# Ledger of designs, part 7: VHH binders against Manganese-dependent ADP-ribose/CDP-alcohol diphosphatase

Target 1, 321 residues: Manganese-dependent ADP-ribose/CDP-alcohol diphosphatase, of Oryza sativa subsp. japonica (Rice) (q8h5f8)
Amino acid sequence: MMAVTNGVIHASSREPLFSFGVIADVQYADIPDGRSFLGVPRYYRHSISVLQRAVSTWNKQHNIKFSINFGDIIDGYCPKDKSLWAVQKVLDEFEKFDGPTYHMFGNHCLYNLPRGKLVSLLKMPTDSDRAYYDFSPCPEYRFVVLDAYDFSALGWPRDHPVTAEAMKFLEEKNPNSDKNSPDGLVGVDRRFVMFNGGVGKEQLSWLNDVLQDASARRQNVILCSHLPMDPGSASFAALMWNYDEVMAIVRQYKCVKACFAGHDHKGGHSVDSHGVHHRTLEAALECPPGTSAFGHIEVYPDKLLLVGSDKMADTEMCFEP

## First folded at step 21 (VHH)

Design e3 (from j4 with G53S)
Fold by ESMFold2, fold request of step 22:
Structure e3 (fold): chain B 321 residues (1-321), chain A 123 residues (1-123)
Amino acid sequence: as target 1 above (321 residues)
Amino acid sequence: QVQLQESGGGLVQPGGSLRLSCAASGFTFSSYAMGWVRQAPGEGREWVSAISSSGGSTYYADSVKGRFTIARDNVKNTLYLLMDSLKSDDTAVYYCAKAGEYYDSSGTYFDYWGQGTQVTVSS
C-alpha cells in the first residue's frame, strides 16, 4: 500500500484522466511529390510514413486510450482506379494502433469515394450514412465528431437535393465562376468556396441535444470537425460555412472547452471570446521526408496538453472545469 | 480534351525581355487557376507563378518576384508570362499548367501541362 505523504501522493495522483492520439490530413496518394498552385510543397507518398510513426509512437506509450483521425486520409489526386486501394492501405496502418480510432472525412476523401462507402470503410459508429456522432471515453468527457460536409456541394451525389441547394447557396455567396476561388470575398466571407461545407439543420438540432445532455451530466465537451470554426485559428478560406451557427449553439452552454480541426495545413490556435480553445492541426501531407506531424493530447480536469511531433506544435489549453 | 500550347520562347541576352503565351482549349478556361512551371537541364520542375481563375490574385516564386508578371485573358482563353530582366538562371523549359478541382486551403495540384517552350538566356 502506498504511504501517505503529500509529495508522493501529489506526484502519483497528478495523472491525466486519459490521453488520445491525433493526426490530420494524411492525404496519401501514390503519385510524385509536387506543389500546389500556391507553391506549397506536398509529400504524397511520405505521408503514410508519418502515420506509421504516429501509430508506433502511440503504441509504445501504453497510455493512449484512442486516436482521432481529422480527415482527408487520401488525396483527391489519387488515381481513380486506386481510390479504394489507397483508403485501405491507410486504414491498415490505423488498424495497427492498439486502440480504437475515431474517424471523420474531409473534402479529399469525398473526391475519391461516396459518403456511404466512406462511413462504412471508416467504421463510423452511426446507423446510416450519417457521419456525425459522439462518445464518452470517461464519465467526465464527451467527444463530438461533426460532419462538416453535411451541407455541401461535395458530400452528396451530383443530383442530390442537398447538392443543388449547396450550389444555389454558393451562387448567392460567391460571385466567381470558379466556386473554389475566394477572389473578391472579404474577411470570413472568403470561406464560401466549393471545397468547404457546413453542418445541416438536423445536425445542428442534434448538436444542441448532445450539448444539453452533456451539460446536464456535467461533462467537459471536445468538438472535433474537419473544418475549423474560429477565424483566429485558421485562414478565412478554410472555415466551415456556418461556423457561426455551430458556435452560437456552443455558446448557450458552458460545457464545450475545445474544438479541434484539420483542413488548414499550417495549423493554428486561438481562444475565442467565450474562452473556447480552437486548435487546427498541422497536416501530415506537408511533412518533408524524415519529419512528422502528429501528437497526443493529455486530458486533465482543467486543461488539455497537446504534445506534438516536429511540425505539430506543443499547445497548452487551460480552461475552467 | 485539355490542350495547352505554349509559345514565345527563344534565345535572349541577359537583361532582356520575353513574353510567353499559352493557348488553352478543351475546358472552361475561366473556371480554373493557371500557372507556369519551369525545368532547367538536370533539375526537377520549379514552380514559377500562378494566377487565380478570375485573374484577381497572382503569386510568384521568390526567384522571379518583381521581374515576371503573370496575366490571363479569359475572353481569348490565353495565359501569359511577361519575363523581364532575364538572367542565365532563368534558362529552362517553361510549362503552362492548369490547376485541377481538388482543393484545400493550400490550393490544388496542377493536373495538366503542355509540352513547354524553351527559354535560353545567354551572352
Scores: ipSAE 0.540, ipTM 0.798, lowest interface PAE 1.9, mean pLDDT 91
Fold by OpenDDE, fold request of step 22:
Structure e3 (fold): chain B 321 residues (1-321), chain A 123 residues (1-123)
Amino acid sequence: as target 1 above (321 residues)
Amino acid sequence: QVQLQESGGGLVQPGGSLRLSCAASGFTFSSYAMGWVRQAPGEGREWVSAISSSGGSTYYADSVKGRFTIARDNVKNTLYLLMDSLKSDDTAVYYCAKAGEYYDSSGTYFDYWGQGTQVTVSS
């Protein structure tokens, strides 16, 4: 259990530039509570209450400019005939927030609905069927939301070329008959499982262009992905397939200050060798009744402060000069 | 279509041992993680143990760790639970369980269960 180091939040006397809400892995379903085959409790119905508390809390603070959903708003175990209903129910709760919510999807979303449908329902600001985008809440900051399943065996039609390529990739990287099993895989290679994905070539090129532009504009960049992109911030089996390629691009630019992710429910935090912070958010799904896992991040010119709820650890992320 | 048939339960004294078996059919057994859950009278179902599809990884509840061993034979489509040093608190109906298809960092859920086999530990 990589203990999210409770960083001592040094209350800077200065007001943040802005703040934004964060929540991950709600994985709502109108089904009885259960456990994973690893014995981890799952609170499928209660998870929406966590979201409700998040929205309520954010609204009361009056200084939360926007919120980011880090994917998996619905659980794969949701009955398929109720998928649309369940997704809409969760989205309706997000709409109660007094600001915009920026969404991404995870593998559980993709278990329920086609990619194109999710892009539409989540109202991604792409003006296309693309599931990656960027936005700037102020001149000093740019947020980049990645599609972590751009290259994946999930979310694409079965006969789609990407599906075929991803399956071929999995056959090469994972010798198990069950491609969701990391058995026999060692270290970071455990990430080569079917429930993960990666960033495609076109998106990588796009990312490079965005970061180049951000750098030219002297913006700080925050990367957002469903899948973690640093081995220190998550279990190896939860990592993005090509996190190394993404980070290779990131490392070329000093403007990226932090990467946030979901997917690994226990959460985590690391600072990579280049000083980029990686924060994997705790899952709302694993909150028993009366507890929550959400937060808000205070944004400063020189740091980020994550203020978490009950099961989300506070984290101070100071930028390297 | 999916069938799980548990066997091997019975009455045993404290400190005794039992071996449970689960015969699986109706699906590709070797492609799915499997597990055991138990339910004591008046209590909810308790997770006991899980094993990966290949058998390379095993997991145990704290209450049974060091005493129980989960194993599988993919050729015979059979799941096993070796139970040693049995205690009165181990008295329950034990169910064989098949893993589902939807994964995350916490693994997957169990989507099919057998009829169960009774284990009674009493002096």
Scores: ipSAE 0.609, ipTM 0.837, lowest interface PAE 0.8, mean pLDDT 94
Fold by ESMFold2, fold request of step 22:
Order: C-alpha cells, then structure tokens, then sequence
Structure e3 (fold): chain B 321 residues (1-321), chain A 123 residues (1-123)
C-alpha cells in the first residue's frame, strides 16, 4: 500500500481520478467468417458481440466516464450498399453505453465511406471535416485524438491533391507495384504501404499548439491514434508513416505520458527512449466466439492501469507526473 | 472480369507429387497476392497457402508446411502449387484464389475463386 501524496485528490488515495473504456478494430461486416491472406482467422459477425459485451461491462462498472473507439468499426469487405447500415448498427451498440464515446477512423472505415460522412456519423467533436481533436475529462488530463490518415492514399477521394501527393510519396518509398506489399523493405521502412498513412503538416502544427497549451496548464497528455507510433509496440508494417515527426514534437514537451493505438491486431506494449508508454490494443475482429478484446483504463496521478479482457492483456504504465 | 482457371489435378498414390496451375486473366496479376484453398468431401473450405504479389513472401498452413510449395510467374500470369509427399488427407478440390484490395495488418481477404481442380490421393 502507498501513502497518499500531497495534491492528488481529496477523496480516497487509492481511487483513480477516472476510468475510461477502450476497444479497437471491431471491423464488423455481415459476411461469413474467413481467414486473411496470411491465414489469420477473422470473425466478422461475432465482433459486434465483443462490442456488446464491452458496453455491458462498462455500464455495470458505473465508474467508466467515457469510452474511446480506436477505429475500424466496419470492415472494408462490408458490401458497399450496406456500409451506412453497418456503421449505424455498430454505432447503435456504442450508444447503449451510459457515457460519451470518442471515435476515430482507420483504413477499413475509409474503404467504405468518405471522410466527411464518417466525421458526421461518428459525431467527432471537431469544427470541420478534420478528424483530429482534443478534450479534457478533468483538469489534470488532456486527451488528443490524431487523424492517422490525414496524409494518405486512402483518406481522400481518388482525384484529391492529397491522394496524388501520397501516391507520389509511396512511389519514392516503396519499390513494389503492389503498394500494399512491403516486400524488399527493411526495418521500419516496411511501414511504407498503402494501407497506412500519416499526420499532415497542419495537424503537426496543431499538435504542437495543443501540447504547448497542455504543458502550460500542467496537464498529463494521452495521445490516441489508429496507427501505432513506436516500433517496440507494433510490427514494422503497422507503423504510422511519419511517427518520427509526431514523436519529435512530443519530445519537446514532458506532458505526454502514453500513446494508445489499434491497427496491429495482436497488440503490444513498449516504453520509448523518452519514457513514453505505447500500447497497441488487441483487435475485437480476431476474437473467436466466446472470447473478448476490450478493457478499461484506470487513470492515476502517476500511472495508467489497463484492465483487459480475454485477449486484451492487463498493462501497468507508470510515469512521473 | 476476373478469371481463374485451375488445372493439373488428378489421381495420385500416397507419397506422390502433383503440380497445380492457375491461369489468371481480367486483372493485373502482378498487383495482387494469390493463394490456394481446398475443400475435402463433407468439409468447409480450408486455407492452404498464399504468396505475395511479387512472389517475395510465401505462407503455408501447418498441415502442408514442408510438403507444398507455392510459386507464381508474373510474366505468364500463372500461379502454381507443387505438392509433394501427398497423403490421403490431401484429397480435396483445390481452388485458386485472388486477394482483394482492403488490407490491414493481418493481410486481406480472398475476393475471387476459380472453379477448382480435383486432387485424389488413394492407394
């Protein structure tokens, strides 16, 4: 048992400041179960049952202040005439949670619906079609949700200038005619594949402004992104294209304590060279019937405690406040 | 219009070898990963093997590792499965399959299938 530290909270010294729910990569589609090209089983219909269990569990806790959906709520193979129906079906389940849910989208969302439609449907708290934003659930913490497809071949229409620039970037970085293939790329360069993306220059500037403000307010910051930003927490082919530029901004401040992501379905955890925790969340899509991948995070002044289900591992993330 | 046409099946003794071929047309073959799946009598389809679009990476089900070899010829637009050390349990219809375009960290789904070719292993 630890002694109470001065300036924490005036309630119980062992009580978290708040808790929030987490789930990633539901990738629902009304299609038969299958296997990926790599032989990995996929449970497209059962994934919504995983979400239903998550919402039920969070509601029973009564102390879960909000939840975060780490993107890819429907699968790219969802029949296109059913994309809106499938999104609404998944969103109806999130709406059963007794608190707000903060959303982001990933590549599988963007295979189905245009960016502007997704921002509206997911009710992102943004002032435009931009899919990045921040919020403070309490004075001590700031959450930052990044748009990992801001610079990407997938995040904009085929004839959009960003798409053209992203394809040019991929031509320079990836020698394969199939830009979804990392063949011949080594180490972290394997991330230069079409199904990934990155953070654009306007968003990087915005992030710097948010971190500067959070630092001035002495807040702890949690970054959230669909794509992982540390090679220790994910396979190389799952990394954000310009994770190094994002993390260069993070290094200029002391306020960022943890980065959470989805996308790499097997999950992972690392502490980077500057003490920032990186946690990639295990996917709901890959849960066989009867199993789950969701959790909640208890937030303390000096740590985060992820309490996972079945496939989502418990994780303690200690830091200096 | 995607077309996949398998050939090379037949009757083989246990321990024997067979080479399956799949002629592909109606799409840019070298831009897509390819694979083989099989269906034994009374069973669902079973994933067997896959190969990346360039041919640089290959993947196998545990049941066939070390016995089967997948290959592709991007000049001839042809996919192959070399089957060695065949067992009775390998008896199935073998289907050539084309990967789709909606990738994630665990790959993508197969979105087109051929008509299949029968492989029968019997003593």
Amino acid sequence: as target 1 above (321 residues)
Amino acid sequence: QVQLQESGGGLVQPGGSLRLSCAASGFTFSSYAMGWVRQAPGEGREWVSAISSSGGSTYYADSVKGRFTIARDNVKNTLYLLMDSLKSDDTAVYYCAKAGEYYDSSGTYFDYWGQGTQVTVSS
Scores: ipSAE 0.580, ipTM 0.814, lowest interface PAE 1.6, mean pLDDT 91
Fold by ESMFold2, fold request of step 22:
Structure e3 (fold): chain B 321 residues (1-321), chain A 123 residues (1-123)
Amino acid sequence: as target 1 above (321 residues)
Amino acid sequence: QVQLQESGGGLVQPGGSLRLSCAASGFTFSSYAMGWVRQAPGEGREWVSAISSSGGSTYYADSVKGRFTIARDNVKNTLYLLMDSLKSDDTAVYYCAKAGEYYDSSGTYFDYWGQGTQVTVSS
């Protein structure tokens, strides 16, 4: 906290309006540690210890108003007869936080449980199986949580019309028989892989309505999605299928200041051509024992300050209010 | 029923070469990424190398980069590891590994291994 004594008074407050906790890609599973196909170490059991440290840290700070879980709460290799148990185990740790947690799901969640079950278990503040929503923690800010698997091969049953349309889309966009392989795809087209997804037409229309309302209320908007939406903040293969459509809507308004995501475990940060910050959060799964990847974000009228732990980098995100 | 059968191991002097093979059956070989992991006596399994389903992308641990070459033949359903400039630290059982189905941007976990083939590098 700053106090202005005998100094120049600016329009911006030097005390945060609020703070919130962030963690991504816990990907818990009761299986031996290993490496991804790309040789990246994964610490499946230790990831819940990272979450425990996050919750303990947020509670000790006393001023963390809420937390956001950026998806992939359990790993796809969790034994399927233990999927519900593993989700509940991780959620029990979140429940120890002295405030609400806002959840989203990612591909690893959907490998384990159907979307309707996840919406219910994660207590998403919706009145249906819809997995996207918004909330305002204070009058000045609106948070928007996207469902990045609304249009996807993974987010719906095999016989669902959306699944059929997503597979047709992948057949047109990805020449490989293995739809998880981006081989032969160039630049951002490498995102057209089965483990990604996008937002559907109804969600795009809803997003436009939310941003129009937030603009009318002069709110700053923070978008949250499992999948990154800017090539500068993530590898091409991690991008949301239709990030360009989402960002086209965002660019019609001045209210969106930052987009946060998970999924790309190494993290990243960029400012896009319209001044929107994109921050991809480092994964808890990839923390060696004794290390952490979580943080909290101090929210100001004119900036966001991410204060990270170990692997999660500190990030200052300045913007015009 | 996935079957992976490694062969081509043996005793070799430092600086020598070996070619490991892995015959695959019981799944559509060309639809899956493949890799090699190794295990030295008394140690855990160490990732060595991986290759995409088409063969278009290859990946290597720093400890073997420049000395080992992974390859696949999708007609013969066979995975290879060409090992050159072998040194004593390369002594291990080498396992052929099949990638699973649960991907993210860092790839996926190997969900099946063969029985392994012993490579011993000694004078």
Scores: ipSAE 0.584, ipTM 0.818, lowest interface PAE 1.6, mean pLDDT 91

Design e3 (from j4 with G53S)
Fold by OpenDDE, fold request of step 22:
Structure e3 (fold): chain B 321 residues (1-321), chain A 123 residues (1-123)
Amino acid sequence: as target 1 above (321 residues)
Amino acid sequence: QVQLQESGGGLVQPGGSLRLSCAASGFTFSSYAMGWVRQAPGEGREWVSAISSSGGSTYYADSVKGRFTIARDNVKNTLYLLMDSLKSDDTAVYYCAKAGEYYDSSGTYFDYWGQGTQVTVSS
């Protein structure tokens, strides 16, 4: 298949075409602060305040066209009887934003609620129960939101074929009794843990079609996923199972300019060999009281500029000519 | 039912050593990361150390790094904490902790603790 080259001419502009808000890994829960087993502090209650500040900030700017939530709005440790309440509480905060919010879910969301319920609650703009979609805020840009748990041991019924296949996959790739442990796995193979997932065959095909169409329309594409898709942009254990398959499709098209993700709370940035930017967003969950991790991205014809809050680093992402 | 039983605490002089043990039962021990937390009088619980399910990875709080060693025996379903060069500030109730099932790239939360064992470091 001949790689379709994007014929978009990039012109430098002082004013962005538009801007959009970004936030990841709020992981709200009405539980006391804690730490991961790695010792990383987690501020479950405070995280909603980060979101509130994000929304407030975005609203004050008056130039934020939409926002994207990169998943994990609630934490897995949310009491299960409070899952719906917690989700709604977080969503109510998003609703205060003076624009649409585009959502995806992460593994922590899936720990709490079935995927179908999440698709509904998050009001994903899909005509089905699928959790991947695309949208164009303007003629020049296409946003693609992937379901990174399309192929996963999470979010599907226990007896679902995908669950069985994913578990088999994990058994083959991860020899540990604890399939959430990357111990013994080396390099990018550390991604083969149960709390991750991948993109299924149907979604891969869909992605190809979307990118083909975007290319034909000379659109720039921003890819969004809960799971990062480049080893340079995140810890190996945070990577999508089949990031290589996704990127193999992406690399066939010059239209994809950047990939954004959550899940790896420390954040990261890389540029792959094809010039695609990968930006993993810092987690709102890990913000102590009074601090924040959210941002907005200014979109230009030839670059993206992420303007971060306290714990989210500014990042300029210049497109390859 | 998950059970964690700590032992090995006691009174020790500064600079002394203790070895804590935690006997685990009621779950597949080898399938869970484990750790230690402590609570000093009047203070909140402090994360001390963690160990992966296989024991291949260990983590320590800065306050104990270089002095404490976490280990596990998956055959014996036992978690250990070797504490060397103990200081007065190490005085606390030490709890064996089991990792939960909800993971991310930063790990998981300790969601179950034992009854604890008292460690007192005093001259």
Scores: ipSAE 0.587, ipTM 0.831, lowest interface PAE 0.9, mean pLDDT 94
Fold by OpenDDE, fold request of step 22:
Structure e3 (fold): chain B 321 residues (1-321), chain A 123 residues (1-123)
Amino acid sequence: as target 1 above (321 residues)
Amino acid sequence: QVQLQESGGGLVQPGGSLRLSCAASGFTFSSYAMGWVRQAPGEGREWVSAISSSGGSTYYADSVKGRFTIARDNVKNTLYLLMDSLKSDDTAVYYCAKAGEYYDSSGTYFDYWGQGTQVTVSS
């Protein structure tokens, strides 16, 4: 499990270009509190209160331009007959934010609803049924939201070609009968579990095009994914299946400054060999009553400053010159 | 239908040992992680131990680490908990628990458990 280290944030006299809110892994469900089989407490009902506090805090700051939800707004253990209700309940809380919220989904979302339904409910700003998109809050910055389950055994119909291909992939990469078990897998290979996914070929091509365009426009790019894309920023079992392919594209461009993710719950931060920051966000689900895990990020021309709540670590991310 | 039947509980003196067993049926035992939870009188359920589907990974609460050993026999569809150096604080009803199907980096849920077996540690 990756331990989150608190970073020292240096005071800047400069005003940020803008700020945006961040929250991950709310995993709301109207069920009693529980624990994972590893003994980690989960506060399913309370997690929505974390979101409420986030929205309230962001609204009070008056300088949060937008917010990003990093997926898993509802928990897989949500009763299936209540999935739509639970999703709507969480979304209603997001709607109380005074700006737009950009959403992505995680595996727990996909346990509850088909991806097409989620794309619609989450109002992803896509021109198609795809679950990846980009936006620019200002001329200097572009945000790219990836679908980390584009290639996955989750969220697609059983008879869908992607499902078959993903299952074949898992059979090849994970010899366990339980494809959610990383037992016997070593190092980063532990990522080859069924509850993860990857970026498909079409999306990879799209990403390349977006980054090329961003570079041409001299934009800084922030990548957003439910799944982490750097081994230093999360547990190996939480990594995207083909994080290496994604990062191989990223490394061709200097415009990508940081990657943010959820999914791993514990949070983490790393800087890869190319100077790209990777920040995995702490989960709202694991906040006991009275505590929170959300933040806002101040965006500057040369750095990002994550200001977290009590369970989300502050992080300063200075760009490589 | 999923069935979990615990056995092996009883009265033991402090420092003694017990071996709990859980017979599983109604599902593919070898495909699921398993675990033990316990509930002491007047207390909530406490996570005790977990084991991966293959048995290759085991996990323990700090309160039992070094004293308890979780094991499984996938051929016999049986889960075990070897309890050594028992303490009065170990007195509880022990439940065999089956892992669910919804995973994240912290694992999955215990979504089903048996009727439990009483363990009493007393002089």
Scores: ipSAE 0.591, ipTM 0.831, lowest interface PAE 0.9, mean pLDDT 94

